# Ledger of designs, part 7: VH-VL binders against Exosome complex component Csl4 (csl4)

Target 1, 189 residues: Exosome complex component Csl4 (csl4), of Saccharolobus solfataricus (q980j9)
Amino acid sequence: MRTQGELTLPGEELAVIEEFMTGDGTYEQNGIVRAAVVGKIFYDMLNRKSNVLGFKKIIFQHLKKAKYVIGIVNSIKEDSALVSIVGIEERGLASPISAYLHISQISNKKINNVTDAIKIGDVIKAKLLSYTFPLALTIKMKDLGVIYARCSRCGYLLIKQDENNLKCQRCGNIEQRKIGSYMVKKGGN

## First folded at step 19 (VH-VL)

Design u3 (from s1 with light chain S52Y Y53N)
Fold by OpenDDE, fold request of step 21:
Structure u3 (fold): chain C 189 residues (1-189), chain A 118 residues (1-118), chain B 107 residues (1-107)
Amino acid sequence: as target 1 above (189 residues)
Amino acid sequence: QITLKESGPTLVKPTQTLTLTCTVSGFSLSTSIIHWIRQPPGKALEWLGVIYWNSDKDYNAAFMSRLTITKDNSKNQVVLTMNNMDPVDTATYYCAHDYDWEYYFDYWGQGTLVTVSS
Amino acid sequence: DIQMTQSPSSLSASVGDRVTITCQASESINNYVAWYQQKPGKAPKLLIYDAYNLQTGVPDRFSGSGYGTDFTFTISSLQPEDIATYFCQQYDDLPLTFGQGTKLEIK
């Protein structure tokens, strides 16, 4: 089994059916319980079920009123990214909310690879496309996208070079991103 | 070192308005969420309402018509006002801290017993 | 409103006993349940959150389990200092609601 509270994407293995049966947001395939939706894994030890958690219903009203959310890119697949919403506008969440970003919602321009626009660890400013579980995000708007990123080579914070490129002040590496309202100033924060 | 403390009148006459103040320390109200909860003697806890860092509020519908929660960040105070008090409103009133939309309470005030009686 | 039906209302057990309290929600609340301990004349103290997470500083004899509508709170080995009333709370939706409480006494 995986770790309690761990983020999961659809299709990923959660447990074998002999250990845990299917629960919310899961399905069984060939004796394996898999996630049907993006979210946090919750193993119900009492009833021996694997579940995938969304978000508190109470948060719904806050999300609906939000102009934007702040998320961290956790993982990237072929056509999507798993994002943890860690803030609603300028306020943080103690418990991150799982969401996904489809490649079609990255840019109005054709994007060949998700990794050309975002990378794991990037902080993004996004809007919600829906308010039901699972949450879908978009960063298509000009002000949406990566707002914090670190150099893939040396780990140093990147600064905005132009509309699509970030530059490392330490090693000079230039990386492409779907840049939103980038928040990193020269010299660091 | 988070602390909350309720203060105000402990005796209220029927039909009068209750005003309680929650004074906090160890954190800023500008970045915190405070709830009000009451407990009649020997009874269960009852959630009254919440005030967020941005002064937004949510109330229990059962009390919405007569309950108001406000705050003054500069004074580190949250104020609860409840109109038309009745003996049934006799309870220990608590303010409690909520950590970033968790909606469970890690820190509580000591509570203040408010008795509604003629 | 989501009702939290807590049982039993009262319980008497001996030191060292395993104690179990249950809470049933009127609808599924996933794992959004907290458990509190309240000693006489004191404010409630958070023991468990998210159904199973032990609050910092709380002894590991306390535990929680469950998901959906049925939740359990357990004291693996009852201690004298555990005399209190225990409450469950849901925080999936507003208004926040609590169980009726379980008064725990030691024989």
Scores: ipSAE 0.805, ipTM 0.916, lowest interface PAE 0.6, mean pLDDT 94
Fold by OpenDDE, fold request of step 21:
Structure u3 (fold): chain C 189 residues (1-189), chain A 118 residues (1-118), chain B 107 residues (1-107)
Amino acid sequence: as target 1 above (189 residues)
Amino acid sequence: QITLKESGPTLVKPTQTLTLTCTVSGFSLSTSIIHWIRQPPGKALEWLGVIYWNSDKDYNAAFMSRLTITKDNSKNQVVLTMNNMDPVDTATYYCAHDYDWEYYFDYWGQGTLVTVSS
Amino acid sequence: DIQMTQSPSSLSASVGDRVTITCQASESINNYVAWYQQKPGKAPKLLIYDAYNLQTGVPDRFSGSGYGTDFTFTISSLQPEDIATYFCQQYDDLPLTFGQGTKLEIK
């Protein structure tokens, strides 16, 4: 089994059927319980069920009113990324909300690889495409996209070099990103 | 460090308006969420409403017609007003702190008993 | 509104006993349940959140479990200082609602 509260994408393994049965947001395939939706894993120890959590119904109202959300990229697949929403506009969330970003919602131009636009650990400014579970994000607009990123080589905060590239002032590494309203100024502040 | 304290009249006549003030310390109202909850003597807790950092509000529909919540960030105060009070509204009234959208309460005021009687 | 049906309404047990309280929601609320302890003349104190997470500073003899509609609160070994009324609360949807409470006494 995996870790309680861990984020999961659809299709990922949660448990074997002998340990946990299927619960909300899951399905069984060949003796394996898998996630049907993006969310947080919740193992019900009492009833021995694997579940995938979305978010509180109350949060619907706030998300619907929000102009944008702030998220952290947790994992990347071939055609999508798992994002943890950690803020609604200028306010933080005590409990992150899981969402996904499809490659088609990254740019108006065709992107070959998700990793060409975002990396794991990046902080992104995004907009909601849906307000029902599972939550879908978009960063197509010019002000949306990566707002904080660290160098994949040395971990130092990157600065904006141009419209599509970030540069590390520590090691000189240059990385491509779908950059939004980038928040890191020259000097690392 | 974090404290909340309810203040106001402890006796209200029927049909009159109740006004309670919640004074907070240890945190700023400009970045916090405050709820109002009441509890009749020997009974269960009842959620009344909430005011957010941006002054947005949500009310229990059962009280929406006669309940208003406001705040003054500069005074660190949240105010509850409830119109047309009835003896059935006799209860201990609490203000409580919400930790960033969780909607459960980690800090409470001591509560103030409000009696509605002729 | 989501109704939280708490059971039992009152309970008497001996020091060292295992105590169990249950709450049933009128509809699925996932794991969005909190448990509170309220002593006479005091405000409620948060013990458990998200059905199973122990609040900081709370003794580990307290625990919670459940998902969906059925939830349990447990004291593994009852202590004299645990005399209080306990409440469950859902926070999946507004209005927030509480159970009726369980008054716990020690024999």
Scores: ipSAE 0.800, ipTM 0.915, lowest interface PAE 0.6, mean pLDDT 94
Fold by ESMFold2, look of step 19:
Formats: sequence, C-alpha cells, structure tokens
Structure u3 (fold): chain C 189 residues (1-189), chain A 118 residues (1-118), chain B 107 residues (1-107)
Amino acid sequence: as target 1 above (189 residues)
Amino acid sequence: QITLKESGPTLVKPTQTLTLTCTVSGFSLSTSIIHWIRQPPGKALEWLGVIYWNSDKDYNAAFMSRLTITKDNSKNQVVLTMNNMDPVDTATYYCAHDYDWEYYFDYWGQGTLVTVSS
Amino acid sequence: DIQMTQSPSSLSASVGDRVTITCQASESINNYVAWYQQKPGKAPKLLIYDAYNLQTGVPDRFSGSGYGTDFTFTISSLQPEDIATYFCQQYDDLPLTFGQGTKLEIK
C-alpha cells in the first residue's frame, strides 16, 4: 500500500483487493485497486477501503470566491499534471488540495508536451475551471503560470530572464516555462 | 509559548450585551485564525464563529443576528460581542486557535463562565 | 448542519481495560474528525486529528480510526489520569459541531 495522504493520479495502483476494497474515487481492475481521479489517498483501516479524499466543504466556499490559487506541480503525465493546491490567494493551506492541469489549459500557443511549459516542483499561479471534484486548473492567462522554480541541474533558484526563459544564477542553465507573475526577475531593485 | 486568555467571569442580566476579550500571546493575529466556542453547563460545545487573518468572518447562523467578532492585531485582542443575552446563553466561553486553517483547535483559552440571570 | 452522535454517554472501566468510544456523522465527512479530552473545569485538549493522527505529546495508548460516517476512539490500556469527558468534532462543514461527550470513570 502507498503512504497515507500521498497524492495520486488516475490509474495508479493503491492496493491489492485482499488488502483494501474499493472506496470513494477508486476502482478495481484485475485484483488491483486503482485511483479513478486525482487526489490524496486515504486508507480506511476500519472498513478496509482505499479512498481518494475529497476536500473539506468549508474550503469549497473559499475556492468559489478565489481570484487565483497557488499550486506545486507534483507529477506530470503525457497530457496533464497533478497539482497540489497549497494556497488560496495570499493564504497558505496546511492541507493541500488536489487538482489537475490539462495540456490544453497551459497556453494559448500550441504545446507538444506538458514539460515544455512546466516541471515537477514548480510553483504555479492558476485559476480554477471547475468547482466539482476533481478540480481542474488553467494557467492560460498572462499572469498565470510558473511563479517560482528551481534549476533542474543544480537545484538553485531560477531568475526570470524574459517572457519564456528562466536562468540559474549558480550554474547558468536556461530553462523554458509558461511564466506567470514570477517572484524574482533579473535587474530588479 | 502560545497562549489565549478570555476575560474573567461575567454576570449578565437578560437582554444585556456581553463583551468578551481574548488576549493572545506567542503568535501574530495578522496570520492567525481565532474561533469562539461556548459550553453550556453539562452540555456539548457550540461553535459561535471565526475571525480570519484578514478579518473576514463566519458566524454560526443560529447566533449571527446578535453576534459580532472583531480584532485588533496590534493589541493582540479578539473581541466577542453578543447582544440580547438570555439565560440559555449561560455557558463557559472559549477562544481557540485554529491549526493553520484546518478548523480544529490546537490551543484553547482557559474559558470564562458567563452567567445570565435576573 | 452535520450532527455528531456520540456513544456511549458514560462509561465505567478498570485500569488496564481497553476503552472504545464511537461517533457517527449524519453525512459523510471523509476523515475530518478530531477528538478532545476535557477534564472538569478545564478547556478541551486535542488528542487526535484527521481521524487517526496523534497530536504531539499525546501518549500512544490513544488512537483513532474511521472514514465517512463512523469513527472510533480507543484507549488501549486505561490509566487513572484518563478520567475525563471525551468529545469528537467534525470540521468538514460549517457550523463546526461536536459530539455530546462520553464521561469516562474508573470503577
């Protein structure tokens, strides 16, 4: 079994059926319980069920009114990314909320791969497209997109160079992103 | 060290207004979330309302017509005002610290007993 | 409003016994349940959050479980200092609501 509270994408194995039955947000395929939706895993030890958790109803009200959310890219599949919402506008959440970002929602320009625009570990500013589980995001708008990223080569902070490029100040690596209201840019006072 | 302290015991007559102050220490109200909760003698706790870091509020609908929560970040004070008190409002009143917007309470004040009677 | 029905209302047990208290929510609340201990004249003390997580500094004889509507709180080996009233609280939706409590006594 996976770690309690771990994020998962659709199709990922959660348990064998002998360990845990299917529960909310899961399905069974050939003796394997798999995630049906993106979200956090919860193993119900009392009823022996695997679940993918829904977020609190209280938080739904805050999400409905939010102008934007802050997320961290947790994993990337061919046509989507799993994002953990870690903040609603200026306020951080102690309990992240699962959402996904489809490749069609990244840019108005055609993109061949999700990794052309975002990477695992990126902090993104996004808007919600849906208010039902699972939550869907967009970063198409100019101010939305990657706002903080680390160098894939050396792990140090990337600095915004221009509209599409970030540069590592420690190793010189240049990386492309769909950049939003980036937190740190070159030449800032 | 995180602490919360409500005002001392209060005797209030029916129809009067109750004002309680929660004084906090060890954390900043500008980034914190404080709830008011009461406990009638021998009964379950009742949630009254919450004030958020940005001074937004949510109130329990059962009390919202007569309930106001305010705060002063520089004084480290959160204030509960409840109008038109009734003997059924006799309870111990607590302020409590929300654990990081999760809606459960890691720190509570000691509570203050408010008795409403003629 | 989400109602939390707690059982039993009171319980007597001997030191060393396993004690079990339950809460049932009126609708599914995933795992959004906390458990508190309250001694006479004192504020509640958080023991467990998210149905199963033990708060820091809480002895490991305390545990919790459950998902959906049915939640269980257990003391594996009752100690004399565990005399108190125990409450569940849901935090899936507002208003936040509490169980009516279980008064635990030592025989």
Scores: ipSAE 0.633, ipTM 0.866, lowest interface PAE 0.9, mean pLDDT 89
Fold by ESMFold2, fold request of step 21:
Structure u3 (fold): chain C 189 residues (1-189), chain A 118 residues (1-118), chain B 107 residues (1-107)
Amino acid sequence: as target 1 above (189 residues)
Amino acid sequence: QITLKESGPTLVKPTQTLTLTCTVSGFSLSTSIIHWIRQPPGKALEWLGVIYWNSDKDYNAAFMSRLTITKDNSKNQVVLTMNNMDPVDTATYYCAHDYDWEYYFDYWGQGTLVTVSS
Amino acid sequence: DIQMTQSPSSLSASVGDRVTITCQASESINNYVAWYQQKPGKAPKLLIYDAYNLQTGVPDRFSGSGYGTDFTFTISSLQPEDIATYFCQQYDDLPLTFGQGTKLEIK
């Protein structure tokens, strides 16, 4: 059994069937209840069911109007990333919203790996492709993509060097990203 | 400390316009979300509408044709205006603070009873 | 609009009793339910949010549970100061809607 409210990706084990049955957004395989979709886990203690939590319907109305969302990359898999939406345009959310970013939605140029363009911990500016569960993101457009990142070597803030490169001012490390409207560039913010 | 207080007339004649003011302190209206809710005597609470930090609004469709919610961030005031009052609109009116865009209310005003009668 | 049907409408119990109040939504609202206490002549006070989270400063005898359409509010050991009306609120969709309330009295 996992932690109540924990983020999960499709296929991850949530419970054994003897502890919790399947519920919304889950399926059973050989006595194991697994996530069918990305989202937050909710164990229903009254009915003993494992669920992946749906979003408030009110929030979808705000998402439909939004020009962009701000997310943090939580984890990366072979062809996708799990992202927590932490803001809608200029306003932060008290409760982050789970979404995913498929490799085909990162760039108009062909890329081989998700990690060629984004890293865990990156802050991204993205647009929603869907307004139903599960939420899908795109960062294909020029202004979308990584807007804040930290150096993989020393943890210091990375500065935009050029169209595809970020540079650590502290240690000189150069890292590539799919860069959007980056927050800090050469010569300041 | 977060405080909300409703003020305005306690008696209104049918067809008149009600104007209530919610005066707030302990937080900034420019970053906050305020709702109006009423409670008819002996009945369930009714949500009237909301004004967001950026002055966007949502109204309950049942009241939308008669409601306006406005605010003045510099005066710490949120104003409810309801046209064409009827005796069925007799209720205690509350303003309430939204917990960080989650749509439940961590702070309420004391409420003001508005009676609509001839 | 999402209807919230609350039961019972009134309840009489002794000090120390376990009290249970239920709220049923007309459609699934996940866990987006809050519970309020309203004492006579006072504004509502938030007790529980997201079906099960206890608001800061609220005594441990209050609890909540539920998911989907069926929600339960419990007072584990009733105290004299718990005389009030209790009601639920859904916040999955607009308009926000409330249960009619349960008037709780000490017998």
Scores: ipSAE 0.554, ipTM 0.818, lowest interface PAE 1.4, mean pLDDT 89

Design u3 (from s1 with light chain S52Y Y53N)
Fold by OpenDDE, look of step 19:
Structure u3 (fold): chain C 189 residues (1-189), chain A 118 residues (1-118), chain B 107 residues (1-107)
Amino acid sequence: as target 1 above (189 residues)
Amino acid sequence: QITLKESGPTLVKPTQTLTLTCTVSGFSLSTSIIHWIRQPPGKALEWLGVIYWNSDKDYNAAFMSRLTITKDNSKNQVVLTMNNMDPVDTATYYCAHDYDWEYYFDYWGQGTLVTVSS
Amino acid sequence: DIQMTQSPSSLSASVGDRVTITCQASESINNYVAWYQQKPGKAPKLLIYDAYNLQTGVPDRFSGSGYGTDFTFTISSLQPEDIATYFCQQYDDLPLTFGQGTKLEIK
C-alpha cells in the first residue's frame, strides 16, 4: 500500500487485491491493483477500493479557459514526465492537479532525453494540449518551459545563461533546459 | 486572521431588491474567491454564487436572472444584489472564503438574517 | 444538479457514543465532499474536506470516509460540545450543493 494522496502514473502498483479492490482509474493484474491513469491515489477505506483521482469538473471548466498553467515536475520516465499543476495562470491551486508531459511536446526540435529539457523539481509554464483525463501538457511554445530551476549539483537557484542554458551562481554548473519565461535574473530571488 | 462580515438591510419588502455587502479582512480580494450562501430558517444551506479573484463570476442557475455579485478590491468588499425578493427568500445570508479553487469554505461570515415581509 | 441526500435528519446519542452520519450523492463525485458543523446561531464550521481530510484544529474524534456516491461522517466519541447540526457538501460540480443536515443532540 502506498501513501494516500500520492501521485501515480499508469502501470504503477497501488495495492494487492486482498487489501483493496479496483476502483476508478485502476485495473487488476495478477492480484495487483495498478493505476490506469495519471493522478492522485485515493484509498477508499469504506469500500476498500483503490482509486486514482482525476479533477473536479469545476476546475476543468477553468482549465479549459486558462491561457497557461504552472506545474512542478514530480517524476520523469523514459518518454514523459509527471507534472503537478499547482497554478492556473497567476493563481495557485490548493490541490495540485496531475498531468503528464510527453517528450514530443517539449520542443519542436528533436530531443533525446526528457532530462535534457526538464528535471525533477523544475517549475514549468505549460499549456494544456488536451482536455481529457489524463491531462496532457505542452511546452513547445517559446515562452513555455522551465521558469524556475535549481542546480542539480548544489541545489542553488539557477540563473538564465542563454537561450537553452541555466547557470549556477554558486558552483558554476551549467545545465540545459527548455527555458520559458525564466523568472530568476541576476541579482534576483 | 481571516474575517468576513455581512452587512445590509435585515428587512426587505416583497419585489424589492436586496443588497448585501461582505467586508473582508486578513486577505486581499485580488487574490481570493468569495462565495455567497444562504440558509432559510431551519433548512439546508443553498449556494448562490461566487466571485473570483479576477472578477469572474458563477451563479446558481436558479438565481441567475436576479442575482448579481460584484466586488471592490480597494474597499475589501463583495456586494450581492438580488432582485424581486419574495418571502421565500427569507434566510440567513453568508459570505464565505474559498481556499484557492477548492470550492469548500474554510472561513465564513457570521451571517445576516434577511426577512422578506410586507 | 447533484443532490446530496443526508441521513438521518436527526439523532440523539450519549456522551462517549460513536455517531455516524451518511451522505449519498446522486452521481459520482469522487472524494469532493466536505463536512460542516453548525451550532445554533452560528455559521457553519469546516470539519472535513476531500471526504477524509481533517481540517486544521479539528479534534481527531471527527473523521470522514467514502468515495463516489456514498460518504460517511463519524464522531468516535461524542462530546457535549458536539451538539450541532452537521452538513455534507459536494464541490465536484456547480452549483455547489449541501445535504439537508443532521441535527445531533445529546441524551
Scores: ipSAE 0.668, ipTM 0.862, lowest interface PAE 0.7, mean pLDDT 93
Fold by ESMFold2, fold request of step 21:
Structure u3 (fold): chain C 189 residues (1-189), chain A 118 residues (1-118), chain B 107 residues (1-107)
Amino acid sequence: as target 1 above (189 residues)
Amino acid sequence: QITLKESGPTLVKPTQTLTLTCTVSGFSLSTSIIHWIRQPPGKALEWLGVIYWNSDKDYNAAFMSRLTITKDNSKNQVVLTMNNMDPVDTATYYCAHDYDWEYYFDYWGQGTLVTVSS
Amino acid sequence: DIQMTQSPSSLSASVGDRVTITCQASESINNYVAWYQQKPGKAPKLLIYDAYNLQTGVPDRFSGSGYGTDFTFTISSLQPEDIATYFCQQYDDLPLTFGQGTKLEIK
């Protein structure tokens, strides 16, 4: 069992089924209750259920108006990525919202693997395609995509080199991304 | 550090327009969210509305036909205007600071009692 | 609109007693409940948010719990300075709504 109120990411273990049953925002796999969404853990001790708190209904209205959202890629599956929305336009969210990004929504160019375009830990600028759970994202538009990333080899920040490539300032590694309005620049780069 | 203070008339006659000013200190209105809430004597608090960092607004439907919230970021002021006051609108009026777009209030003004009577 | 029904309306207890106040929402609001203390002639003060988190600077004799529609607020050992009215507030949906309050008195 985890700490009450702790932040969890989709797929993380919350409990074994003998301790707590599934509740809101959770699912069971092989006797393990796991988070289905990003959010804060709530163990309902009375009913012995594991929950992950959903977003407020108020926030749904703001999502419908948003030109873009800011997310962090938290896991990658064969044909999709799970993304934690951490901001709506310029404003950060204290309580992140789970969404997903399907491979078909990453680029107008054909890509073979999700990891050819984004990686775990990347910060992305995205647009919502749906306003029902699960929230679906797209980064196909020119300004959408990865806006901040770290080198997979050494962990140092990556700087935009061209429309599809980032370069590590520390080790020289070149990594491909679907690059949006890349936000992290230092004077002149 | 963060403070809010309501100011304005304490007595208003029926049908008149109420204007209250919330003056803030210790934070920037351009990045903050301010709500107006009132409390009729001996009764529950009633949420009136909110103004966001970008000056977008949401109003309680029960009051929205009579209610306007505006702000001036450079003056650190949020203004509540409520038309066509009635004795049932007698209440203490508060402005309150929203915690980080979460819709609960970590700081409140001291409140100002507005009495509506003929 | 989401209605918050708070009980009891008033409560009398002795210093050192455990005090429990409840709020019931008219529909599920997950844990989006805050609790406030309001002393006579003063503005409300935030004590608890997200049903169970203690606001910074609030004594740990105050606590909260609940999920869905039923929420509780507890003072583990009542102190003389805890004389006040206590309110819950939901913040799942607009309009934001408050419980009617519980006036707490010392016997």
Scores: ipSAE 0.601, ipTM 0.828, lowest interface PAE 1.3, mean pLDDT 89

